# Designs tried in a protein design chat: VH-VL binders against Peptidoglycan editing factor PgeF (pgeF). Part 13

Target 1, 264 residues: Peptidoglycan editing factor PgeF (pgeF), of Synechocystis sp. (p74606)
Amino acid sequence: MTMGDDLWGWQNINGSPYLTCALLAPWPHAFFTRAFYPQLPEQLITYLDPQGKAFRVKQVHGDVTLTATEIGQTPLAPDSTHPPADGIISDAPHQGVWVASADCTPVLIGDLIGKRVAAIHAGWRGTKARIVPKTIDKFLALGSELKDLRVALGPAIAGEVYQVDPWVALEVGQSVQAVQKLATEEQQWDHLSTMVNPPVLPDAEPEKYRLDVRRINQLQLLELGFAQEQIAVAPHCTFQMEELFFSYRRTHTKEVQWSGIVSY

## First folded at step 20 (VH-VL)

Design o5 (from z3 with heavy chain A33D, light chain Y92H)
Fold by ESMFold2 at other seeds, last read:
Structure o5 (fold): chain C 264 residues (1-264), chain A 124 residues (1-124), chain B 107 residues (1-107)
Amino acid sequence: as target 1 above (264 residues)
Amino acid sequence: QVQLVESGGGVVQPGRSLRLSCAASGFTFSYYDMHWVRQAPGKGLEWVAIIWYDGDNEYYADSVKGRFTISRDNSKNTLYLQMNGLRAEDTAVYYCARQYEDWSTDEYLPFDYWGQGTLVTVSS
Amino acid sequence: EIVLTQSPDFQSVTPKEKVTITCRASQSIGTSLHWYQQKPDQSPKLLIKWASQSISGVPSRFSGSGSGTDFTLTINSLEAEDAAAYYCHQTHRLPHTFGPGTKVDIK
């Protein structure tokens, strides 16, 4: 489907394309492409807010989201200048929060009233662990209201090409509460494969499935009570769109693109 | 200097239990997924189990499911393998192995450091 | 489960000669194939990841190639310390599986 496709816009800086989402228009933000490599968030933030300070974490494919203040209070990851986490929430103006990806889903969030923004790195392990719902809970604990949140799920490896083992598809699918509550695995598989826009697709290789991690994260958000119009899901595939994005599945190398959003 | 030191091996009768330990040092243990791999005498390598860095998820080879339990205590930098219902075919040197670290991916990864191994012999 | 086979089972080689070891997967695994060296009475050591990518601290004489079902490990000039068993390892799916090994000795 093309519903919501008008939300995604290509922008350009000196011939280098990056992607923005209309739901996040109140905030400077970007899902940068490979064209900006090897620039880091400390450089990239100047395109979004020359006064901004970039905040990063050492991503570990977990379920932890830190505030910008908590980053300074959390022990650093080994051989890193950043603490281990997979999400960041701003707690002051002019803070850019950033995540890297090369197939995992970058999630950017803005609070229209509370002014907080977040960036989340959601791979399948973090999605299974429900990092996005846990980050939403943290927004609420900080005083945000769900109706004021806007969420953009950025470029990632697409479900139609993301081959995984059956247990991965099932366990990530079980992170959706409606699936988890079904009495048998047979019912869970059936639900995951037959709903509209199913997050689990068949694969030609025996005993493999395809998993749409963005769709799973979208389902988790809908279950929390988000309206459809509060969530945008990018159709862009990092694996298939080689000219625009790095993909670990494609090359097995560490190059990444950055996505970020700046509070005001 | 990464060190992995297995212990707890020995000779046991079929049907009995044994618990292996792997003491980790020289790296931040709680940052790494960890594996057990075994090698029967004179034979090749067989993967046994994985546990994620935070201890929340474990997966097993079919040959050991329901009998073996992998666990970890990050406060003690120690990996464990509880082996119940031991059989003759479980006779092997058991290695703990550290998964290669790559922050940019959720892919399954190879093992970059292995311990010296501890011998388990299941004999009647 | 993906079965890996290796050839040859055993190879006796004069120092400085080239060694080629093959690994064949029972189905396509892309480049999800890694190589290990196990010297006598020692634990395995990672040599090559993702079919062809180098590992820091591994001598440059070791290289890997291949994709799909057919993979090779090459030692382009055998040294005495390279006498060992060599194993391929696939990470395409769980369970992880290893080849049966290739023993390389000094002639």
Scores: ipSAE 0.848, ipTM 0.916, lowest interface PAE 1.0, mean pLDDT 94
Fold by ESMFold2, fold request of step 24:
Structure o5 (fold): chain C 264 residues (1-264), chain A 124 residues (1-124), chain B 107 residues (1-107)
Amino acid sequence: as target 1 above (264 residues)
Amino acid sequence: QVQLVESGGGVVQPGRSLRLSCAASGFTFSYYDMHWVRQAPGKGLEWVAIIWYDGDNEYYADSVKGRFTISRDNSKNTLYLQMNGLRAEDTAVYYCARQYEDWSTDEYLPFDYWGQGTLVTVSS
Amino acid sequence: EIVLTQSPDFQSVTPKEKVTITCRASQSIGTSLHWYQQKPDQSPKLLIKWASQSISGVPSRFSGSGSGTDFTLTINSLEAEDAAAYYCHQTHRLPHTFGPGTKVDIK
């Protein structure tokens, strides 16, 4: 049993499994599996809140998070009914906020006091650009307090198998301020590879590394002042768990799973 | 209808500079990573550089690093390549290429649209 | 960087016959291999992505296969318009690299 398995629970709808996190128990939420494909958030929300309205964006692997109100005020992406962004924050009750993934990290956030919820799509480009910290800053600007936030980092490609180029591992690692502030790249590599639960692992292929994007996001959150108990990190790997999840790295096809959370 | 039109090629002496432009139309330019790829006369393709959709990140082939600068102006839907310290081996047709878009991944991707190319000849 | 080689360098083929072009990578690249067609005096056109996936608007006579180090582009019934150079392209790591090309002519 790995750290955090007690926080993660499997649920079923008509034999189709989905995952929930105990830190987010106050809010209807799910990290859905491939079993729900090809259902979209507009259908999936009925499992969570039959009266809820689904909000989604056209994901571009960037660092922008929109409120539900801002979605209606933002020009649509080409050939899409949704504006470009990679995160959504609710601003009224009964709003479901959704992101798609197939290896990138889906992040769900709840505010115990301020009632806002968020969904973030965090791939390595968005993680490098610090989309999660930027979304936290947006919560704070809207009146939330850090101590009231609960964050779940959902199923994604695991660091154990996520092979990347050295420059990717280094630049994503530099998004952690403790790493960025080190004087030399040699020191940065050493820190990333030797800290407890290191986010960068060796790879047998010359000039490759393995990168734990969820661990990097966790480190970013800890640096913002989150307590360990406010953050849950799913141990599930989309690449290795083929029966449950689509993985772009595995198949290079566009199928995705959806993750969402509904405000009250 | 997606179009990429390169311009700014010509004949220059070694050590001189040129600036290439690539005018984009028929798609939302600011959503796409863009590349330069070159092809010496009678030879194969050589990747030159990438710039991310927002212009904040660039990567170069070793053969041009320090001499060439890729840039973009999203307000003008234009990609640029500033080429300094030109050498005879830089003689090539230069193509502007659009990276394939797949919203479900941030993997490196192939190039789905290419311009017609502009010829740069470096000769004394 | 990853070196791609192609075989044959050149082939002259009777119309309606099958054409097979191979690409070999200097190391395993999974399925991160793509194919382009370049007709004389034209820019490249994407034919196949991720070793075997079709591209909209590309005739079904083009197909790709392979993984790891060995990849194949197949034209199952050559047409006159297919006379071109064909290049493989890897995206396993930066820098992007291309094979040296295979020239296909109509006999």
Scores: ipSAE 0.787, ipTM 0.894, lowest interface PAE 1.3, mean pLDDT 93

Design o6 (from z3 with heavy chain A33D Q99H)
Fold by ESMFold2, fold request of step 24:
Parts: sequence; C-alpha cells; structure tokens
Structure o6 (fold): chain C 264 residues (1-264), chain A 124 residues (1-124), chain B 107 residues (1-107)
Amino acid sequence: as target 1 above (264 residues)
Amino acid sequence: QVQLVESGGGVVQPGRSLRLSCAASGFTFSYYDMHWVRQAPGKGLEWVAIIWYDGDNEYYADSVKGRFTISRDNSKNTLYLQMNGLRAEDTAVYYCARHYEDWSTDEYLPFDYWGQGTLVTVSS
Amino acid sequence: EIVLTQSPDFQSVTPKEKVTITCRASQSIGTSLHWYQQKPDQSPKLLIKWASQSISGVPSRFSGSGSGTDFTLTINSLEAEDAAAYYCHQTYRLPHTFGPGTKVDIK
C-alpha cells in the first residue's frame, strides 16, 4: 500500500465502476469500464454533463487530432458518421470529447487556464507517429501554455504483458527524441531497456519484446517540457483486469470502453 | 464494392526487374495496411510483404528482402511491388490483399479482400 | 519465422461427410491463426479468424478450434462447392506465414 499521492479514484454509478484522475478534477471526466457497454458517448456524457454535447471521431490509429469545430468541417470516414482522427480538442464550453479503447492508451488532457480539453487514442502506431506531442503542439498553437496542461494516461495494456515484435518496440521507442538521437541501434536498445521504469522489457520468447506504450507517451511528454507532476499514468492493465476492461489482445473482439472529458 | 485489381505481370528473364500495381476502389485505401501474397503454380500461398496505411513502414518475407520494395500512392489508391533481381523461384501469381476491418485494435489482422492476381513468370 | 504444417495434404470426401483439417505451429501463437479457402481458379477467401471466430457470409458448416500450437478447421457436412484448397495463416509475428495447404475433393 502507498501513502504517497494517489491520483486515481474509483467512482460508481448504479454499481458500475469508472475511474477518475485528481489532476483532471476541474473537469467532469471518466475512464469508463466495460460495465458501461454498450452505452455510447452520446449516452455516457449525461453522467458527466447533462447539458453537454458528445464529440467523437472514427479512430484509424493515426496521428490526427481535430477540434470540435473541425469535426464538422472534415469529410466523414467511409461507412461512418464521423471523420477520421484519433484525438479531439474542445473549442467551446460543455463539449465532451471521447475516445474508445481496448488496450490502446486513452489520454485525457485539460488546460487549467485556456479551458480546452482533449481526448486522444494512442495505440502503438499513433504513439510512433507522436499523436500526443502533435496534440500538445495544437494546444500551444491555440494559445495554451505547457505549464497549465494536465495529462492523464488511462487504463491500457501494461508493458509487463504487451508482447510485440522487436521492430515494433524499437520503432515506437525511437519516437522519443533522446532515443532517436543515439548513434546506434545497440545504444537505443540499451537506453530503452535500462532506464528507470524502462518502456521496453525482454520476453522469454525469442524474437519478442514487451512494450509499455503509456511509458513511451509519458517520455514524449517529458521531452516536451512537462513536469512529472503534470502527468498521471494509470497502473491499470486492460488485459489483466478482465472484470473491468475489454482487451482486444485477450479476446480479439470489437468491444471497447470509452473515456471522455467535458469542457466548462 | 471493394475491388483490388493487380497488373504488371509478365514474362521476364532472371536478374531483371518488374513493377506490379494494385488498383484499389470501393473503400478508403489510405486507412488500410496492404499486403502482397504470392502463389507459385500448383503450390501454396506465400506471404511477401506488408506496408502501413500511410506508407511509412514496411516488412518483407526473408525470401524477397533486399530485392523487392513495397510502396503505395494514397493519392492514386494504388499499391506497388517493385521486384528487382528476379529469380526463377519468384515465378508466381501475385495477389494484393487488404486486412479485415477492425478499428478497435492495433493488432495484425487477417485478409478479407484479395485481388484476382497477376502472373509473373521468370524464365530464361 | 513460424512454420505452419497442415494435415492431411489431400482428402477425398463423400458429400455430407465431415472434413477435419489440422494446422500445427512451430511455436505457440495463441489464437492468432486464420483459415482461408481457395477454390480452383479463384482468389483465397477468409473463412475463420482468430482460430474460431466466424466471418459474415461464411456458411455455418465451417468452424475452427484450437489455440497455442494445434488448430483444426472442420466442415461438418461437406457440400460440392467446398472442394478447394484450405490454408492456415498466422499473424502472431512478422513475417506472417501460411501453411502448405490441404486439398479437399469430392468423391
């Protein structure tokens, strides 16, 4: 048991648990569990802001973040009522921004001063493409300051169990500038595997590694100049905690949980 | 409807080059990873290569590494396979394939649509 | 590289009888194993994904089972149109690989 800062709190509605983060306390927000399936953001937002409007995108595991206004200006994804993107940033009060996940990292962001909020879906492909730093750049372009941002990395598949091919681990690791700048791949592997709280772990299987995508996203944020106190990383594993979360790696089925945050 | 149409096959001498194309229609090509799979006459299927949806990553079977290059032009909805240093063992029907649609995951997915194939014959 | 083997190489079966095809992986691949049908002069068609999951539009007589290293495709009442080659395919790790195929004919 820890006596330190415990940023993560379980909440309950009618017996169904969801997770909140103290860094995001100013905003109604949730990392919902599987208990809320099959509810969609249009229904889920009523638990957070009955006046709010839900915004979502058709996630394609890419690196694009749209503002709520840009969603209406962007061509729809094929066979979808939503445009393709993997992140949303609010641009008015009472906007709920939402992402779905089943192992990929849901990232919620709040701007204490500028009032904008964001939700990002960061799988390994989006993390390699640096969707989170690109979203931060968008906050800055809109007038936000880094010191005012608070970031919560929600429940996702844990590095301890996220077995991947070696080239995936290396390519995602190279998305961290400090790693990419190293002269040789041997140095890059060494850095990724020996730093404190390493994002890459060995696997007992030959030609496999384990990858902590949340840790990589955290490292990307730190290299942008975030203080550690601005970033919360959930310890919850969607694969291991089957009573609470869907996991695509576990079942290979399409069920997801939703995470969202509402601007004020 | 989803369609994949390969072209560019033909007869070529060993050591020479050939470029295959796969024209995609009926879906948003730029959202899908694409694959090449080949089948020698009378033989089984052999996976050849994958390219990411945005064209930034690719991976090859050992049998073709260093000789084949997979690429794509998302503005033309076209997948390519540049085949250099062709050998008799490369004689096959070449299929392009699209992964099954499942946007809930970053996992590799099986192939739900295949083209009709284009025959490459390498003979002296 | 993960090697897939299939048994039998060839099977001639009376209509309405059961067909069983096995696929064995050279190491554990969990359920990252898929099955395809290839009829004469046609492109392959996905039958089963993730070892046992159905595909929309595929007849219910096709089923899959197994995990780890041993997998089975079953056709529980063979129809004339099922005469084809059948391939297993692993997506556990790059490079992806196919089994060598099993040819099923009608007696």
Scores: ipSAE 0.593, ipTM 0.838, lowest interface PAE 2.5, mean pLDDT 92
Fold by ESMFold2, fold request of step 24:
Structure o6 (fold): chain C 264 residues (1-264), chain A 124 residues (1-124), chain B 107 residues (1-107)
Amino acid sequence: as target 1 above (264 residues)
Amino acid sequence: QVQLVESGGGVVQPGRSLRLSCAASGFTFSYYDMHWVRQAPGKGLEWVAIIWYDGDNEYYADSVKGRFTISRDNSKNTLYLQMNGLRAEDTAVYYCARHYEDWSTDEYLPFDYWGQGTLVTVSS
Amino acid sequence: EIVLTQSPDFQSVTPKEKVTITCRASQSIGTSLHWYQQKPDQSPKLLIKWASQSISGVPSRFSGSGSGTDFTLTINSLEAEDAAAYYCHQTYRLPHTFGPGTKVDIK
């Protein structure tokens, strides 16, 4: 077996598996599985950094990312102890930033030099609204440099099974600027379906398509100037891997898994 | 308590216009996609339109495309339906509806709260 | 557009007996089907989501089953307050659609 080509590693705590990414090795981090339910970030952080404080938000499928400081300054969501947002950036050591998912893409980011980390929840609505590029812009505004960032796109529903309406596939695809700039929708569909590793796949049912949200987020990052080696994309499908992950598309229930990364 | 209150219904001649309002309270209006659903007297339910939480996307039933416009003002917690070119077949009670609360998903969701409805009668 | 049909259009049922209402979709919709109750002069009320999942505050005598194209709403022991119209609703795709309704009365 050749060492070093598989960025994704399974880890285990007392028989419960979780996933890590080699690009994020400098930071304690995890994409936890369903085996850790119903533990919350305040408990889960002890596996990563016993001194750490967990930060989380009330996810609303939007495009807002808050710093840990801004979380304390933002009004709480209704019937919640957390403010509304879909991403968090650390602003001090020993901060764990966390997102929940059950098909939407959990994105973890580390800054090798600036020391900031982030967690982003990116469903199709947030991806259409470009939450990941907006979070990268926030890193840069805080003094980070793009070349120092490492991004891991975690387990999510795979494009091969994520059936959506045509307008969803097109609207999310248009969040890639190279697609948006094409003159006609016919050209946009053609580009999305024929590029290498296409983010839009045909479905056997009339008036349905399949959408790879992780691939769209990857394309957005590449357009910002990321090198391919700065981005890792998990091959794991939350829908198909029932033993490991909850999936809303599969069960229509509210259970989630958590993903987090801790600053040092 | 979640409350939705429609207004603006009435009797109009074919070809005229009406604007319906739906006043929302008891929840954070700007977090929810909102829908209009209508029911002709003595008949079943017919879905009319959806507008996204931020007002930037909408979708219509074929029967109303090009004639009806759904909109919202999140600062006033109000949903609107502008109905132009009204026809006899548009005669119905019009309900506004909110989707079921489930923040773990981007899926389309069923409707957990409905207004009392407002009657639109198009007669000639 | 996905067409939903319901059967029967109307039924009159003796109290305490079982009521069965069927909804059929024109194509497979997985479990993206929901049930509503509408009492006279009232707005619809959500009874069952995702074909078979319960809703808080809805009596346990209401249950749903099915997937694909064929779905059933069951009232296991009819009460007088259950006299109403019942509608199925699909959210598999836009435009969303409703079934034509089933009216249930007490004998």
Scores: ipSAE 0.676, ipTM 0.865, lowest interface PAE 2.1, mean pLDDT 93
Fold by ESMFold2 at other seeds, fold request of step 24:
Structure o6 (fold): chain C 264 residues (1-264), chain A 124 residues (1-124), chain B 107 residues (1-107)
Amino acid sequence: as target 1 above (264 residues)
Amino acid sequence: QVQLVESGGGVVQPGRSLRLSCAASGFTFSYYDMHWVRQAPGKGLEWVAIIWYDGDNEYYADSVKGRFTISRDNSKNTLYLQMNGLRAEDTAVYYCARHYEDWSTDEYLPFDYWGQGTLVTVSS
Amino acid sequence: EIVLTQSPDFQSVTPKEKVTITCRASQSIGTSLHWYQQKPDQSPKLLIKWASQSISGVPSRFSGSGSGTDFTLTINSLEAEDAAAYYCHQTYRLPHTFGPGTKVDIK
């Protein structure tokens, strides 16, 4: 993924680093680092669009994506200030859509022609449930065309270190339709472990595997018909790069970084 | 002020069925994965099953797989455990439990609230 | 399946003294270990998560430490109300498993 590395740029605000992706250059956007904690999207958006309004959701590790309008129309539970979802699509200019992460994959999407943007929180549960393809379907239903979409998969826990139980690796792998269609689990494991840039890697611990959730999401997008140049995958690992990112796997604490993109 | 209240326990003969309920209040039930955990009299705790917040995924301990079915009705804030083919070793107090509130993670979580339990006794 | 053991099985302790309970895992589980209190005829109550992290509303006399295979729950100064069984719980791997318990009584 050498070309992918050229797509990723470090930016700086007052000594605090954040990451941008060249595929998303038309839109103000950022994958913020831990250096911006405890700032929230309502504050962070001012770095991207001082006129923008921030939208966020109560992330439940599910497969639901809401438009900014639907967020305003969703009744709130008494103990919540945000509706439950794991993705947001803009539906007007100057809307910033945001997701929090600490190992799960933040996905930012821009529609080059339709100007809609999205942010998705894709952990292994949401990836198993195909939140990214479902969000793409929602773009299409709103009038977007697949060829106009640009997708950036941001910093997350790397497959090289993301130890999971075998059933997790298999069930997430089955979210790739080419895998799901295979007749036996043996064939599914073989496909997942031997393809180019395999999403499932061996682990030295018995009855553990390593899972590349970003690679699974990339495979889901390729199956939908995305060209490789429409997708950027960050090489950054939230677990291994502790100076830059919080990682729940590393510390089991609630701190997160925010990623967001603003429509124009 | 979270509350979980189990019901439906009782004395049943081996091979029979029983359905447990857990009524939830004081929190938004549909946001949480829910668990059943059991404790045989005088013994330790044994995890039984999990169901995800939306009811679309369930996982079971090997000791109950194929015999027990976990389910939920989010419109009624109620968790269920259907227990078929009951055996003497299923005799226990059954607790429903809610995972700790930590929305930043996909990790397996500890349980921050437990019901008071309902006793199931399987004997002739 | 990860087996947890606890020591001691039982202890009787004078009020205001320090209580130490250990939990050992059959393999390394990082810090994926949690502690519960279960008073007689009651359900478990979460005391400590992730080996050492506090829970809101739990008295500060309760603390946890450890990682890997060896973990400790400490009650700095035992109160009468702390008479209970104490269980460790691992979340490193499914199925969830619990230790056999340590019963603490007031002397």
Scores: ipSAE 0.788, ipTM 0.897, lowest interface PAE 1.4, mean pLDDT 93

